# Designs tried in a protein design chat: VH-VL binders against RNA-binding protein 12B-A (Rbm12b1). Part 3

Target 1, 77 residues: RNA-binding protein 12B-A (Rbm12b1), of Mus musculus (Mouse) (q80yr9r283to359)
Amino acid sequence: FYVHLKNLSLNTNKRDLRNLFRDTDLTNDQIKFVYKDERRTRYAFVMFKNQKDYNTALGLHKTVLQYRPVLIDPVSR

## First folded at step 14 (VH-VL; from k0 with heavy chain Y57W)

Design p3
Fold by ESMFold2, last read:
Structure p3 (fold): chain C 77 residues (1-77), chain A 119 residues (1-119), chain B 112 residues (1-112)
Amino acid sequence: as target 1 above (77 residues)
Amino acid sequence: QVQLVQSGAEVKKPGASVKVSCKGSGYTFTDYYMHWVRQAPGQRLEWIGEINPSSGWTKYNQKFKGRVTLTVDISASTAYMELSSLRSEDTAVYYCARDEGYYDAFDIWGQGTLVTVSS
Amino acid sequence: DVVMTQSPLSLPVTPGEPASISCRSSQSLVYSDDNTYLNWYLQKPGQSPQLLIYGVSNRFSGVPDRFSGSGSGTDFTLKISRVEAEDVGVYYCMQGTRYPYTFGQGTKVEIK
């Protein structure tokens, strides 16, 4: 169960994402920031182990984190 | 209002160094990559490098290998470009430019700083 | 380095008429994320460059809809449907797909 996070601040770290998704069972291994070569982008992928957490995460679409509404889209993997 | 304001024109002798400043305002300084680009008289725009103000990560155009250093002062919301071992071919207008972080497009540019290298 | 080649280098136009600027890259500008990092800038006389088009075809905020971008792979075009006096200046394409980022030579658009 994957979601694609978009529009992240360059200041966002994995702890910030765990806090955003605090109502889920999320660990750092489930979070992957996307890089273009060595350059960090505003994208990340997050894997959720069950449907409940995945649906909880999708419900946070457009939540503001560090002055940016985070876009949370479903991904098939 | 988002803007980038650069330091004033510089006149330097060959072999010297120059440090150009670029102060950002109206936005979260550490949330955007900062790029440096120059334009010599009659020449195309030339990318110098970029810096992530949050982490200090940099990438340089290899053409300037060993001569360019990009830094930031987060507390002053200011980026700096230092170019050493100046020669006449370095005479140009130097721009800082903010990167939105998507298509590596430069959405806000400073006003430019003329650096003249002459004896 | 990716070489960016613009054509024409000088483009005199009659006000109200269309203008078209070509940009070719020496390598495909499609990155592995399927995005194409091609951007267009206008440098008006005495000014800094300003962003017009990003990601091939997306108009930047405040850019009039008479400007449009198109293309793919290695061939790209900027069109101005009806040139206005304030459109004069030098147009540059830029690629951000591969380091170092590189610009075209510029196309000077002027009223004739």
Scores: ipSAE 0.625, ipTM 0.902, lowest interface PAE 1.4, mean pLDDT 93
Fold by ESMFold2, fold request of step 20:
Structure p3 (fold): chain C 77 residues (1-77), chain A 119 residues (1-119), chain B 112 residues (1-112)
Amino acid sequence: as target 1 above (77 residues)
Amino acid sequence: QVQLVQSGAEVKKPGASVKVSCKGSGYTFTDYYMHWVRQAPGQRLEWIGEINPSSGWTKYNQKFKGRVTLTVDISASTAYMELSSLRSEDTAVYYCARDEGYYDAFDIWGQGTLVTVSS
Amino acid sequence: DVVMTQSPLSLPVTPGEPASISCRSSQSLVYSDDNTYLNWYLQKPGQSPQLLIYGVSNRFSGVPDRFSGSGSGTDFTLKISRVEAEDVGVYYCMQGTRYPYTFGQGTKVEIK
């Protein structure tokens, strides 16, 4: 179960994401920030172990983190 | 009222170094990459490098191999470019530019700093 | 390095008429994320460059709709549908697909 996070601040780290998703069972190895070559982007992928946590995460769509509304989309392909 | 304000013009001798400052205001300084670009008289724009102010990560144009250093002072919302071992061909206007974060496009530019290297 | 080549280098224009600027890259500017990192800037006389178009065809905020960008791969075009006096200056294309980022030579747009 994967979600695509968009519009992340460059200040956001994995601890910030664990706190955002604190109602799920999430560890650092389930979080992958996206890079263009060596350069960090505003995207990340997060894997959830079960549908309950996945649905909880999708419900946080547009939550403001570091002054940016985080877009949380299901991975379709 | 997002803006970048650079330090004033400099005149240097060959072999010296120069440090240009770029102060950002009206935005979250650490949330945007900062780039440096120069324009010698009658020449095209030339990318020097970039810095991520939140992490300190840098990438440099290898043309400047070991002569350029980019730094930031987060508490002052200020980026710096230091260019060492100056040559006459380094005479140019130096710009800082903010990267909006999409397509690596530079949406806000400083006013430019003329650095003149004369023997 | 990716070489960016603009044509023409000098473009005298009559106000009210269209203008077109070509930019060609020595390599495809499509990145593995399927995005094309091609941007256009205008440097008006005595000013710093300003962003006009990003990602080939997206107008930056506040840029008039008489400006449009198009192209793909290695060939790109900036068009001004009806040139105004305020549009004079030097236009640059820039690629951000590969390090080092590189600019075209510039196209100087002047009133005839």
Scores: ipSAE 0.639, ipTM 0.906, lowest interface PAE 1.2, mean pLDDT 93
Fold by OpenDDE, fold request of step 20:
Structure p3 (fold): chain C 77 residues (1-77), chain A 119 residues (1-119), chain B 112 residues (1-112)
Amino acid sequence: as target 1 above (77 residues)
Amino acid sequence: QVQLVQSGAEVKKPGASVKVSCKGSGYTFTDYYMHWVRQAPGQRLEWIGEINPSSGWTKYNQKFKGRVTLTVDISASTAYMELSSLRSEDTAVYYCARDEGYYDAFDIWGQGTLVTVSS
Amino acid sequence: DVVMTQSPLSLPVTPGEPASISCRSSQSLVYSDDNTYLNWYLQKPGQSPQLLIYGVSNRFSGVPDRFSGSGSGTDFTLKISRVEAEDVGVYYCMQGTRYPYTFGQGTKVEIK
């Protein structure tokens, strides 16, 4: 189960995302920030291990994180 | 209002170095890449490099062969561009520009800093 | 480096008439993420450049709808449906697909 995170602050780190998804079982290795060559983008992919956590994540769509609403889209990967 | 304010004009001798500042205000300074672009008289805009103020990551135009150093002072919301071993060809208006974060578009520009290199 | 070539370099226009500027890249500007990092800027006389179009065809906030961008791959166009006096300046295309970022020569738009 994968989600695509959009509109992330450059200040956002994996810990921040784990805090956002604190009601899920999420570890750092399940989070992948997207890079354009070497530069970090405002995107990330997060893999959830079960349907429940996946649904929880989708429900957090547009939650504000570091002054930016986080867009959370489902991904078929 | 979001704006970038640069330091004043500089006059330098060949071989010297110059450090231009760019202060951001009205936004979260560390949340946007900062680019530097110069414009020599009668020449096209030329990309110098970029910096991630949050991480300190930099990318440089290799044309400058290591003469450029980009830094930031987060506490002052200020970006710096230092160009060493100045030559007459470095005479130009230097701009800082904020990267929106999408399509690498520069949505906010500083007013420019004229750097003149002459003997 | 990716070479950006604009045409024409000088564009005198009668107010109310349309204008079209071409920008060609020496290689495709489509990145591996399927995005095209092609932007347009306007530098009015005595001012800093300002963003007009980003990602080929998206008008930046506050940019009048008389401005439009189009194109794909290596060929891009900026159009002004009805040129106004305030549109005078030098227009630049810029690619951000590959390092180093590169600009076109600029197209000087002026009123006849």
Scores: ipSAE 0.895, ipTM 0.960, lowest interface PAE 0.5, mean pLDDT 96
Fold by OpenDDE, look of step 14:
Order: structure tokens, then C-alpha cells, then sequence
Structure p3 (fold): chain C 77 residues (1-77), chain A 119 residues (1-119), chain B 112 residues (1-112)
């Protein structure tokens, strides 16, 4: 179960995202920031281990993190 | 109001160094990439490099062969561009420009700093 | 380096008439993420450049809908449906797909 995070601050780190998704079972290895070559982008992918956590994550769509509403989109497999 | 304010015009001799400043205001300074672009008289815009103020990561145009150093002072919300071993062809207006975060577009520009290199 | 070639370099236009500027890249500007990092800027006389279009066809905030961008791969176009006096200046295309970022030569738009 994957979600695509958009509109992330450049200051956002994995710990911040784990805090955002604190009601889920999430570890650092499940989070992948997207880079354009070596350049950090405003995107990330997060893999959840179960449907419940995945649904919880989708429910946090547009939650403000570091002054930016985080856009959370489902990723189709 | 979001804006970038650059330091004043510089006059340098060949072989010297120049350091231009760019102060950001009205936004979270560490949340946007800062680019530097120059424009020589009658020439096209030329990309110099970029810096991530949050991490300090930099990318440079290899054309400058290590003569450029980009830095930031987060506490002052200020970006700096230092160009060493100046030559006459470095004479140009230098701009700082904020990256809006998508498609690597520059949405806010400084007013420009004229750097004149003359013997 | 990716070479950006604009045409024409000079474009005199009668107010109210449309204008079209071409930008061609020496390599495809489609990145591995399927995005195309092609942007357009306007530099009015005595001013700093300002963003008009980003990502080929997205108008930047505050930019009139008279401006539109299109294209794909290596061929791009900026169109002004009805040129106004305030549209005078030099237009630049810029690619951010590959390092180093590069600009076109610029197209000088003037009123006849």
C-alpha cells in the first residue's frame, strides 16, 4: 500500500513524516523522498504495511506540516 | 510581501574576488532553493548554480570551473555568491532567484547586482 | 549542454494582434519522471526577469490568460493572443531538465 506525498517542505524529514502518521506503524525505511538527480523535491512515497494504516494516511490529506498542506494521493499498483 | 534584495554594484580588478548577497523576506528562507543567474551585456541569461538553504547542498555550472561558491546565512535569511579569479568576461548583472519548488521555475528575482571587472 | 534556440529573435507586433515565439531544445526536455521542465520568462526594459509560464503550459500567478504555453519534447511555443503595451520586453525560454540549466537567446517583443 503506497501513498504519494506532495507539497512537502524542504525542511521536512522522515521523523516529521512519522509524527504526521503517528497513528500508523511506520518506520524510516518505509519512507522515500523523491530526488531529481541529487536535488530534493517536494515529493515522497510512503509504503504502509496494511490497509488500516493506508486508510489512516489518506485521511490526513491536506494536514498542514511546516506551513504547507500535505497532499496525500493513493498510488495504484 | 515576498522579495529578494541584493547588495550594491561592485567594481573589481582582474584576479580579485566578489561576494554578492541576496536577502530574502516574506517567506520561509530555508524552504526554497536559491539560484544565481547572470546576464552579460548583449548576452543571454546564464545559470551559475543553486543552493538548498536547508541542507547546504549545491550544484554548480561546470563552466565556472570551481570559481563559484554559494553559501547561506540562515539566521539572516541571506544567500551569498562568491566568484573568484575574476576576468573581464565576468562583467554582468548577477541575479538571485527563488525556486518555487515545481518544474524548477524561478518565481521571485532579486533586483540584480552589477559586477564590473576592469583593469 | 542543452542548447535552447528561440525564433524569432525580434518580433514587432501591432497592439491587439497575436504573437508567437518558438523555443527548440537540442535534446528532449522530458525528464525520467515524465515532467518537462520548460519555463518562460519576461524581462521588461530595465527590470529583472519575471516568471510567465512554468512546466510548458502553466500560467504563473497573476499572469493574464492572454499568455499561453504549449509544446512537447524539443519544440515549445509561447503565445500572446492580444499583445498589449505592457507586454514589451525580452522573452526567454529556460530548461531545467538537465544541468546546467540553460536559456534561449531571448526574443525582443516591440510595439510597431
Amino acid sequence: as target 1 above (77 residues)
Amino acid sequence: QVQLVQSGAEVKKPGASVKVSCKGSGYTFTDYYMHWVRQAPGQRLEWIGEINPSSGWTKYNQKFKGRVTLTVDISASTAYMELSSLRSEDTAVYYCARDEGYYDAFDIWGQGTLVTVSS
Amino acid sequence: DVVMTQSPLSLPVTPGEPASISCRSSQSLVYSDDNTYLNWYLQKPGQSPQLLIYGVSNRFSGVPDRFSGSGSGTDFTLKISRVEAEDVGVYYCMQGTRYPYTFGQGTKVEIK
Scores: ipSAE 0.891, ipTM 0.960, lowest interface PAE 0.5, mean pLDDT 96
Fold by ESMFold2, last read:
Structure p3 (fold): chain C 77 residues (1-77), chain A 119 residues (1-119), chain B 112 residues (1-112)
Amino acid sequence: as target 1 above (77 residues)
Amino acid sequence: QVQLVQSGAEVKKPGASVKVSCKGSGYTFTDYYMHWVRQAPGQRLEWIGEINPSSGWTKYNQKFKGRVTLTVDISASTAYMELSSLRSEDTAVYYCARDEGYYDAFDIWGQGTLVTVSS
Amino acid sequence: DVVMTQSPLSLPVTPGEPASISCRSSQSLVYSDDNTYLNWYLQKPGQSPQLLIYGVSNRFSGVPDRFSGSGSGTDFTLKISRVEAEDVGVYYCMQGTRYPYTFGQGTKVEIK
């Protein structure tokens, strides 16, 4: 179960995302920041191991993290 | 108001170094890449490099390999560009510019700093 | 390096008339994420550059509706539907698809 995070601050690290998703069972290996070549973007993917956590994450859509509303979209397959 | 304010004009001799500052205000300094761009008189804009203020990651135009160093002072919300081994060809207006982070577009520019390299 | 070529380099215009500026890249500007990193700036006399258009066709905040961008791949256009006196200056296209980022030569727009 994958979600696509958009509009992330460049200040955001994996600890910040674990805190955002604190009601889920999330570890660092489930978080992948997206790069354009070697340059970090405002995107990330997060994998959730079960439907409950995935639905919890989607419900946080537009939550403000470091002054930016984080967009959280489903990714199928 | 979002603003980038650069240090004043500099006159240097060939072989010297120059360090230009760029202070950001009105926004979260570490949330945006900072770029440096120069413009020699009557010439096109030329990209020098960029820095991620939150991580310190840099990328340089290979044209300036070994002569340019980009740094930041996060507590002062200030970026710096140091160019060494100056030549007369380095005479230009140097700009800092903020990158919005999606299309690598420069949405805020400093006022420019004239660096003159003259014998 | 990706070479950016603008045409014309000088564009005298009559106020109220349309203007069109071409920008061509030596390589496709489409990145593997399907985004096209092509941006337009205006440098008014005595000023720093300012962003007009990003990602080919998106108007930056506060940019008047008379400005529009179009194109794909290697061939891009900036149009001003009705030129005003405040539009004078040098227009630059820039690519951000590949390092180093590169600019076109500039197109000087002036009132004739």
Scores: ipSAE 0.633, ipTM 0.906, lowest interface PAE 1.3, mean pLDDT 93
Fold by ESMFold2, fold request of step 20:
Structure p3 (fold): chain C 77 residues (1-77), chain A 119 residues (1-119), chain B 112 residues (1-112)
Amino acid sequence: as target 1 above (77 residues)
Amino acid sequence: QVQLVQSGAEVKKPGASVKVSCKGSGYTFTDYYMHWVRQAPGQRLEWIGEINPSSGWTKYNQKFKGRVTLTVDISASTAYMELSSLRSEDTAVYYCARDEGYYDAFDIWGQGTLVTVSS
Amino acid sequence: DVVMTQSPLSLPVTPGEPASISCRSSQSLVYSDDNTYLNWYLQKPGQSPQLLIYGVSNRFSGVPDRFSGSGSGTDFTLKISRVEAEDVGVYYCMQGTRYPYTFGQGTKVEIK
C-alpha cells in the first residue's frame, strides 16, 4: 500500500513524516525521499503495511507541514 | 511579499574576485534552492550553479572550472556568489533566482548585479 | 551540454495577432520520472527574466491565458494568441533535465 507525498518542504526529514503519520505503524525504511540525480525534490513515497494505516494516511491529505500543505495521493503498484 | 535583493554594481580588474550578495525576504529561505545565472551584454542567459541553503549542497556549471563558490548565511537569509580570477568575458549582469523545486523553474529573480571587468 | 535552439531569433508582430516561438533541444528533455523539464521566461527591456511556462505547458500563476506552451521530447513551442504591447521582450526556453541547465538564444518579440 503506497502513497505519494507531494509539496514537501526541503527541510522535511523522516522524523517529521513519522510524526505526521503518528497514528500508523511507520518506520524509516518505509519512507523514500525522491531525488533528481543528487538534488532533493519535494516528493516522497511511503509504504504502509495494511489498509487501515494507508487509509489513515490518505485522510491527512493537505495537512500543513513546515508551512506547506502536504498532498497525499494513492499510488498504483 | 517575496523578493530577492542583490548587492550593487561592481567594477573589477582582470585577475580580481567579486562577491555578489542576494538577500531573500518574505519566505522561508532554507525551503528553496537558490540559483545564479548571468547574462553578458546582448547574450543569452547562462546558468552558473545552485545551492540548497538548508544543507549547503551545491552544483556548479563546469564551464567555470572551480572559479565559482556559492555560500549562504542562513541567519541573514542571504546567498553569495564569489567568482575569482576574473576575465573581461566575465562582464555580465549576474542574477540570483529562487527555484520552486518542481520543474527546476525559477519563479523569483533578483534585480541583477552588473559586474564589469576591465583594465 | 544540451544545446537549446530557438527560432525565430527576431519576431516583429502586429498588435492583436498571434505569435509562435520554437525551441528545439539537442537531446530529449524527458527525465526518468517521465517529466519534461522545459521552461519559458520573458525578459522585458531592462528587467530580470520572469517565469511564464513550466514543465512544457503549465502556465505560471498570474500569467495571462493568452500564453500557452506545447511540445514533447526535443520540439517545443510557446504561443501568444494575441500579442499586446506589454509582451515585448526576449523570450527564452530553458532545460532543467540535465546539468548544466541551459537556455536558448532568445527570441526578441517586437511590436511592428
Scores: ipSAE 0.576, ipTM 0.883, lowest interface PAE 1.4, mean pLDDT 93

